VH-VL binders against f1rd40r3617to3795. Designs and how they scored, part 2

Target 1, 179 residues: f1rd40r3617to3795
Amino acid sequence: FNISVQSGYEAISQELCVVTCLKDLTSVVDIKTSSRPAMIGSLTDGSTETFWESGDEDKNKTKSITISCVKGINASYVSVHVDNSRDIGNKVTSMIFLCGKAVEDLCRIKQIDLDSRHMGWVTSELPGGDHHVIKIELKGPENTLRVRQVKVLGWKEGESIKIAGQISASVAQQKNCEA

## First folded at step 10 (VH-VL)

Design p6
Fold by ESMFold2, fold request of step 14:
Parts: C-alpha cells; structure tokens; sequence
Structure p6 (fold): chain C 179 residues (1-179), chain A 119 residues (1-119), chain B 111 residues (1-111)
C-alpha cells in the first residue's frame, strides 16, 4: 500500500483479510515475568531458538507472564510458543490465559493442557476492547520451565487500517478488506 | 484499606522464644504471601523468610533455619513468626510485609514489633 | 559485606537532584527485578519503586528507578525536606543461600 500512487477509487484493491490485517503489537506492550526478567528479550526477539527460563524466585509458585496494554492498544490475540521436545527438564504442561483491566480483576478465558512432547504456538483470542491486562499462568512437572516466544496481535487506536504501513484514515477506506 | 497490625513490644531473656502476630485486613488474606523482615537499631533490613497463608508452606532464610517458625490462622487472618533460642543480637524491630501480586516486592508493611533481648 | 552495595549517605539542597546507586551481581540485580523502599525516621519502610522502574499509586513522578547490568539507580528530583529518609534497594539473590537481599541503606540529607 503506497499513498504516493493512489489516485482513483477504481484503482484500489480491497480484500477481506481480518486475520491477516492484524499487526504485531509485541513491541508496544509491557511484559512482566514472575522470575528472571533479564531473559524477557528472549520472549520478544522473534526467535524460537532463545528462551525465557523461570528462576528460583518463583520455584515453589505458579509461573506467569503478564502483558499490560496501555489505553488505545487493542490486543486481539496472544500467542505463546513452547517446545517441550527441546526443553527437557523445563516442560510446560499447563497454560491458563486470564484477561481483565487490572491484575486484581482477571477472568480465566482459556485453559489448555499440553503433552510432554508439545512443540508450537498456543493462541488465545482476547475479549474485545483496549487496555487489557493479560496473564498467562504456566505449570510443568519440574521446578523450572521454559517459554520460547510471546506474540500479541491487534491494532492501535488512531490507525486507519489493520494491514501494512501507516496510512491516513481516508486512504484506509480504499484499502479496506471486503468479503 | 490494606492493613497489617502487629502485636506489641516484647522483652525477653536470652534462650527464650518470642512469637509476633500480624493481623491482616482489607484484602483476601490467603491470596498473598507474608514475609518477615527485621531491623536492628541503626542497622539495615534483614529478610527472614516467607509463608503462604493458603497452603501454610514456608521458606526460611538460611541464617534462621532451625530457629524460626512461620504460621498462620486463616480464621482470623493472622500470620505469626516465632523465633527461638534468642540472643542479644536478635534485638530488633520485626516487620511483617505483604508480597505484591506476582511476587518479590513488599507493597504493605506492618508497623513493626520491637523485641528486646537482655540479660 | 552487604550483597548489594549502596552509598551510606548522600546530600543535596532543596530543589536539586540526587541519585542513589545499588550495586550487585549477576546472581541478583543482573538477573532479577529491583525494588526500592523509603523509610522515614521512626516508621516502617514504604514501597517507592517496584519492578525496576514502576511507581505505585501515590508516589510522585519525581521519584524514578532504572537498572543497567548489575546496578540499579534511584533518582529523586525536586528535592524536598520531607524526602530526608533512609532508602533501600531490594531484590532476590540466587547465590547458595537464595532469598531476598537488601542494600545497606542510604541516608538522604536535604540541606
């Protein structure tokens, strides 16, 4: 999509692509881990070869990753990558996704068990709205566990489209996806 | 409205034990771990351990292992710390503190309980 | 020997800025969240900064925190006489006797 070449409405290509129109918002949310925050960069670096590993400060406690969105950030999906086939001794076998407006006011929105050989992404759709706090509670059979990536997909208020580039609101109508 | 109210000052002889109480109000007592921290006169803060009020599980700093017991009574939202075999160097103000949501910082503190160990 | 090292005192005039350092190691500050507490004379400690740089409700924005490598810093701008207190950093230490550790404290004098 290039604003400099736009001229007539008949030259505009429009497609319905709601799931493909979402943006990666991971860099504009706040991420807290229950332990070892020095490894948070491994959750957001776009690589499944790096990992966050829980530490001894939450050894006897539920491990968690908490994602906080400021006002105007509409998170639609959160995804977590786990690789139990590589992370022997640090497996994740349970995930609970919670969402709300504050950490003290969270509702469970998804609960899933993972087998001991699970490899891949686990995704939760989020309730509509902005300014979410999303908590992912993690459990496994060992004292420590590993998560390899986190992604947040959605859109920012004040942006005209949910696809590539920054485009004004008037131009966004012409790039709008349609069924 | 969160409040931690501790028991009053204690004077003890060496070799005795002391039990300090910490009554919680304004929140769900079993949802947050309680830590104990002491401070000798003119000195810094020294962490003693934590207790989970839901399960009763504890974790004690190595220095106090074998001398400290942390318990609770959930019916009255009260945490306890008992320190045995007291010595003069145990003279300090003892604080209970609530661990914040998702760990490792202390968002509310009790007013402190002065324990004096003297011959 | 404190696991976390703070200067024993700092001073500055009203309206000025001061920083208080907290030096640790890879087993604590380098790997964990750092928190700051203010202790006014004769009172219990109070949470000032948590998770390196977050302010709880009611703490003015002239208080700030940061972390780099194995060191953390508390910044105070627009100093007031009411800021005169002891300041402690705290974190988890994963050394042999794992647990919460505090710095030795820094006495701030506003003159």
Amino acid sequence: as target 1 above (179 residues)
Amino acid sequence: QVQLVQSGAEVKKPGASVKVSCKASGYTFTDYDIHWVRQATGQGLEWMGWMNPYSGDTYYAQKFQGRVTMTRNTSISTAYMELSSLRSEDTAVYYCAREGYDYQYFDYWGQGTTVTVSS
Amino acid sequence: QSVLTQPPSVSAAPGQKVTISCSGSSSNIGDKYVHWYQQLPGTAPKLLIYDNNKRPSGIPDRFSGSKSGTSATLGITGLQTGDEADYYCGTWDSSLSAGVVFGGGTKLTVL
Scores: ipSAE 0.677, ipTM 0.840, lowest interface PAE 1.7, mean pLDDT 87
Fold by ESMFold2, fold request of step 14:
Structure p6 (fold): chain C 179 residues (1-179), chain A 119 residues (1-119), chain B 111 residues (1-111)
Amino acid sequence: as target 1 above (179 residues)
Amino acid sequence: QVQLVQSGAEVKKPGASVKVSCKASGYTFTDYDIHWVRQATGQGLEWMGWMNPYSGDTYYAQKFQGRVTMTRNTSISTAYMELSSLRSEDTAVYYCAREGYDYQYFDYWGQGTTVTVSS
Amino acid sequence: QSVLTQPPSVSAAPGQKVTISCSGSSSNIGDKYVHWYQQLPGTAPKLLIYDNNKRPSGIPDRFSGSKSGTSATLGITGLQTGDEADYYCGTWDSSLSAGVVFGGGTKLTVL
């Protein structure tokens, strides 16, 4: 008579929890700038010493950074690093965050105004749902402006579920008794 | 369906001017810049400039500065390009084109307007 | 003349692959997005590729774009007789007379 306890107990009394793990998704999204795409690498290199500077092709036009997500990527936050204290002739004084399923169908999330000495990250929480496009519209008092970093934080579909399953499996094995 | 429909062919003499129209439909006219591009027979494409229909702002290629004027009438969703002091080398097909989202590519083009400059 | 250099013509048989090059400089292709237009005989140009490598809806995946350094390339696989057209690259140029520039065009002949 062999009695064996197997993993995956069906009737565990402990409350199961689901943990959402936010990750830096910046390397798996597509980033478009309204000008000078050759400088996009400066937005994603993890350095506040490099920058994207807008070019003459969007002079007198709204400057923007557009982020496109493939299916299965759930962006939760977008952050933009600006340093008006160093970028004296290239300041950013306004950011408008938009998102939607396509570029022609974007809804405004919020607007953030920055003072002339702002240095640091500006973050927008993204609404839930199946959005594929995030757009940041940028304005400043000069013909050009600079952004030093962009980050997209979120989760890949399925990763939250895996974390919860691992917690459950560990609890099930702690109660193995043989007599 | 986005469409750009241009006015008909024009025959002009040297020194005259021509005004080509471009009527937009199927989208919000003031949301997208309109560019003008010309093409002489058997030749490539030559950019002339852009106009923002919301503000009326323009930017002209250096070659056409002083001879070209780009305007619009927003109530009828129509853009215009006027080229003055015509020369025989201005003989070409003139296109209007809509700038796409996030700039500098042309996602819809008019059918073209042939302008012939001859004596 | 043209700021962007394209071969004046290319030809291939149906089903084959062709590439069309577009050579520029650091003031244009090296710094800016590149776009491609197809002009069928007797018609207006049509957008084929935008932002270096993106296809608008309705353009089959046998058309592709890429760029490296100051050059861009349009690729066409599975060549069909209906692909016979002129092909133009276009981009922004930031040199002394800033504005949109096009290559001189490449005539594709399907044999």
Scores: ipSAE 0.668, ipTM 0.841, lowest interface PAE 1.8, mean pLDDT 86
Fold by OpenDDE, fold request of step 14:
Structure p6 (fold): chain C 179 residues (1-179), chain A 119 residues (1-119), chain B 111 residues (1-111)
Amino acid sequence: as target 1 above (179 residues)
Amino acid sequence: QVQLVQSGAEVKKPGASVKVSCKASGYTFTDYDIHWVRQATGQGLEWMGWMNPYSGDTYYAQKFQGRVTMTRNTSISTAYMELSSLRSEDTAVYYCAREGYDYQYFDYWGQGTTVTVSS
Amino acid sequence: QSVLTQPPSVSAAPGQKVTISCSGSSSNIGDKYVHWYQQLPGTAPKLLIYDNNKRPSGIPDRFSGSKSGTSATLGITGLQTGDEADYYCGTWDSSLSAGVVFGGGTKLTVL
């Protein structure tokens, strides 16, 4: 599935922006990467100016980001920010979203192909149910690739969901970049 | 249950080659990389390289580049490690190990194969 | 000579707490996940801790792992006689000779 730069970005970013009734759960999930875990902080710092860059430990392997949800956490959406326009030599051209109860038993729920100039959020809706693990498999044409942000949206059991106002995709993106 | 069963002990002369097998069971063989690690008597662990059973891709430690060949037979879920131009210093227990799902750690090990190189 | 440095030996009485250190550099421990392996006498290594601080199934919670900077630590509480073994830290090193590296191993003696 190919997404044009402009329309794809708008559509994906719009999906992220319209999920204003859900809580950001990124800070309460566990994140693992296939390489260079020291850079994981860059994935969740709220800034698209920083990034996780894969290392040589997965040079000839599929790169991945694995999100584990703790009990009581219900993830509804996962979003990944990539900027192929800025990350020359570190482009992401394919994303596969998987989810399941355990890392060894995941199901593919979405596959996205990105063009060489893609900039913005790629979002996958998660199926309902008891999904404890979300995995994003990443591929690119180079030895390494960069991901700038990961966001998990959902709700906590026993808590009310606060409704935030809807904002345009462009405004949301700008706020993320300026954070 | 996941198991890695290795071939039996080998005694070789200097200059010869040895090929150790590692038969995997209890999981899908092609889904996990196989690594090889050796341990000389009374010494620590030394990593040799990895092989992807699906693609056949390999990556060897520089120390063994040119002397080691890692292969597999997917039909029988078996990995192989061949070490050529054997030296006395190659005397060690050789282990195959399965790399974990998200890479880098070895969650299952073979029982080891003792390779003795002596004149 | 090992890329990662461990104390050659540690000892303690049953019930006590012991820690085993593993020191590296920015090209390995500082940037990568650290894993720990237990090797009982005459046996193959066994995964003890992975991804710095995670326990595989079957490993009791008296075993713990941590990492800070370029160093990792294995902690063992409630020491038992059956814990007498060699312990190895391992990780990936992104130096010119990139690959998996291990510490020299630590022999744990239960007094």
Scores: ipSAE 0.877, ipTM 0.922, lowest interface PAE 0.5, mean pLDDT 92
Fold by ESMFold2, fold request of step 14:
Structure p6 (fold): chain C 179 residues (1-179), chain A 119 residues (1-119), chain B 111 residues (1-111)
Amino acid sequence: as target 1 above (179 residues)
Amino acid sequence: QVQLVQSGAEVKKPGASVKVSCKASGYTFTDYDIHWVRQATGQGLEWMGWMNPYSGDTYYAQKFQGRVTMTRNTSISTAYMELSSLRSEDTAVYYCAREGYDYQYFDYWGQGTTVTVSS
Amino acid sequence: QSVLTQPPSVSAAPGQKVTISCSGSSSNIGDKYVHWYQQLPGTAPKLLIYDNNKRPSGIPDRFSGSKSGTSATLGITGLQTGDEADYYCGTWDSSLSAGVVFGGGTKLTVL
């Protein structure tokens, strides 16, 4: 996993690393799909050769991936990998990212529209605070759609506070993080 | 408090139709699908289909296709199920149930409506 | 005809634990979320467990659910006389007659 780095974007990337020590939390969050949960392992196996494909239980309904964080887990970014160039009959052309304290109290963060040839990651930064639920609503022109990966980056309360404070202090002093 | 309140018991003759109502309160009616499930005396649960109150879209269990119609009136937050060409085997308690937020489980149920079909 | 198989009855003494099985196939339990409903005598069903193992608010943690392969299990510990009821598993079935299916129900008797 890498980010293209420009001089200005390098400063943003370094500041994100300095302010928060983000970890891959994908294996410690609860992931629910709107259909075919037996395929959830394809979303988290680190492979873009496997996929989750929506099932008939949510045909004519909004397809979604819902991520729930237990207390002490703070998600900062969520990323979704889609390959419309391979998944010709199962394209994803729109993603809506939502978060909140519960599924009944979600706020829309972003909507991202994808062209019919999109291949790659789509990332949303999550607002800070006490959000415990992230939902990604998926739309496409077919009755079924495919997603190939999901990643959640964030920090754990207790461990991340120590690391983030030390990292921030270290970068500010060009040495150890202190606070 | 989420509630589903159904219409009262009905007695019908074979060949007639019955229409059961289900009035929702305590939530946004159009946000959740309504399912219908029946239960003959001393028997298990049998799913009949679902209806989306926002769009009016329906999906019927194959066993009931051609005999069941599910509708709603959003202005009074009420769902309806009509079963036609009644037979004695249709004698049952009919429940409406709200589908949960992310589908396929039923988090609130109506009290049930007894429909008796007798000659 | 139910595609999900449950034992017709189980019984145990107060304070003990029981499990109720629900056997299905790859077109339902093997591929889909499983839910459990409690039906007290003379009442409508009530959601007890959803999404295999999640409890709605108000359901005590002595009720649990699990799923393995094409089978699901409801566990009840610390049995109380108020637990005497019929218990149904339910899920989506993707076979020819796609839709929601329930098990035949299990009558729990607390002796």
Scores: ipSAE 0.675, ipTM 0.843, lowest interface PAE 1.8, mean pLDDT 86

Design p6
Fold by OpenDDE, look of step 10:
Structure p6 (fold): chain C 179 residues (1-179), chain A 119 residues (1-119), chain B 111 residues (1-111)
Amino acid sequence: as target 1 above (179 residues)
Amino acid sequence: QVQLVQSGAEVKKPGASVKVSCKASGYTFTDYDIHWVRQATGQGLEWMGWMNPYSGDTYYAQKFQGRVTMTRNTSISTAYMELSSLRSEDTAVYYCAREGYDYQYFDYWGQGTTVTVSS
Amino acid sequence: QSVLTQPPSVSAAPGQKVTISCSGSSSNIGDKYVHWYQQLPGTAPKLLIYDNNKRPSGIPDRFSGSKSGTSATLGITGLQTGDEADYYCGTWDSSLSAGVVFGGGTKLTVL
């Protein structure tokens, strides 16, 4: 299966060559940060040139980005973009993805360590079900860290996510690359 | 349900120390920071600092640096705030408060402890 | 005196709408979440609004919060006698001494 950060295509059946098109749901979810919420716009502006930088509110604490999905929104993937090569003194070296129905009952679904030169997207698949809250816990070697972008891919209830026609996996991959 | 129950009223003389306790229940004590806020009679709220019950790490407001000590006993889910070198200006109701899941707001408060400092 | 500025008092009749302002600066309200607390006479403060505009469970939708620039506002519609209380805004301040700061409080009187 392949996904694009811009528009995710997933082959759900190789036999039938049915491709599911995931939508960018970032604009319809609520995003909260552990500090400096005024910079949240930088996480969703579509540019890796801007960033959210954690403040002193969460100094010496775990930094986090919390995504809340409204009813009818089904998140399938969450992606986080970091650039440790550019963000000297604000590196991210650990990401923990959690999800659940409420902030009080989150389950860890993925943990990843990043090297000091990591640049790019880190993606976690989300479990199916009625999960309304996604939390990304972030850690780094310094008191502050930077995140460049956050993206949520999924589908809205009542909307078809299947694209018309049968396409091969290679065509699906090509479409992802062009998106 | 979440509850913070504080120790009873205290009467102290200037120069003495007071130690207020805050017993937490209804949740995992070590998962949430405990803050202390005081309120003089007829006055507003004044933040004193916070303590992480898991690590024991503390951060105090500059005004209270060197005079306040926040500790905890995890075995009994109890946080403590000790204020030394008491002055008449320290007369106030002292509250413990749980920091919310996402930091900086206080979702649960103790009932308050009245501390009176008088000669 | 307080880092955040609130009007000392507001008043209105039952059923009316009131607003309580909270003004700060770029080091606090400007880039931080604002929270509101209600303190009934003789009681401990209670969380009323968090993260600018979110209501905890049990808080009726008559209470609302908003933030713009370096100011925040608490709105109360359908004012009830039981709303008579002191209201405090609070946030984190990143100035000389980082930490939680509160407004001076606003006494709401229901006429």
Scores: ipSAE 0.847, ipTM 0.908, lowest interface PAE 0.6, mean pLDDT 92
Fold by OpenDDE, fold request of step 14:
Structure p6 (fold): chain C 179 residues (1-179), chain A 119 residues (1-119), chain B 111 residues (1-111)
Amino acid sequence: as target 1 above (179 residues)
Amino acid sequence: QVQLVQSGAEVKKPGASVKVSCKASGYTFTDYDIHWVRQATGQGLEWMGWMNPYSGDTYYAQKFQGRVTMTRNTSISTAYMELSSLRSEDTAVYYCAREGYDYQYFDYWGQGTTVTVSS
Amino acid sequence: QSVLTQPPSVSAAPGQKVTISCSGSSSNIGDKYVHWYQQLPGTAPKLLIYDNNKRPSGIPDRFSGSKSGTSATLGITGLQTGDEADYYCGTWDSSLSAGVVFGGGTKLTVL
């Protein structure tokens, strides 16, 4: 299933040509990092030219980015941008996505290994249900690593995200492929 | 309920070693780092280092490098801090503390162990 | 002497508001999370505030934390006699000797 990093589209019903338009919720979630929180702004500034770099406070420890959703916010996808080609000495080679109701009780939903030249977005679909905490555990071959962007796509309770007759499923799919 | 229970008070001579224990309960011992912090009488808090109960990895404050050893016995969920070459200046209350889930803060503390170094 | 600087003492009457400052540098408070601990007389420290402004379970909303630049502040409203204690700020310092650092502590007296 393809999602747009800029704007997510999901076909709900092909029969009715109803498309769900997911919103970028990155600006309304709380983000915590395992180190150097002063650089968190670089994760959400919309630029892959800036980055968060882990510090020495989590040296020899698993690095992490924790996303907390406020009440009424439903996250459907989380995306992480990494550029191992540019970030020599700060590569990410493993990502584990976890989610749950509380930080102390998270379930692993996805694990992915990245090659030493990976450049681009890594996306995880989030399970439905009562979850408001998303944690991304990051590992690399060096003491520090860099992440360039984080994006959360989802919907707000009480808002209609169904778009009927405005765009076809094929157009939505094309937009997702071009993103 | 999370608890850290430390061993009893110690009286040592200069040059000796002391080993303080910290038994953890109420959570998975290997999931959280254990830190050690000491406090001399009437003074502030001084960080000594941390130990990862799962891997056994440690990181010590520079001041205590070569004199402190932090270990654990996972079968009994117990952390240990050994300080050697004791001096009078090492007289203090020593605390074990659990590091929070996302690091940096100490969410639970032991009751403290008084170590007195005197001739 | 301490890497982080706190006032040695503060005092106020019951019901009043007090603030405790914690000053550091770009290698610690300016770049890291700040935490606060309460230490009642003769007891072990207790976590009061973590990650600049978050309260653990059981800590009343009378206690608050904030951070700006290289300084952090602990706020206590509706001061009670039971709040008389020593308060410590703490964080990580990325200096030559990297590690956890604490303020010198602030003694709060309830008049």
Scores: ipSAE 0.869, ipTM 0.919, lowest interface PAE 0.5, mean pLDDT 92

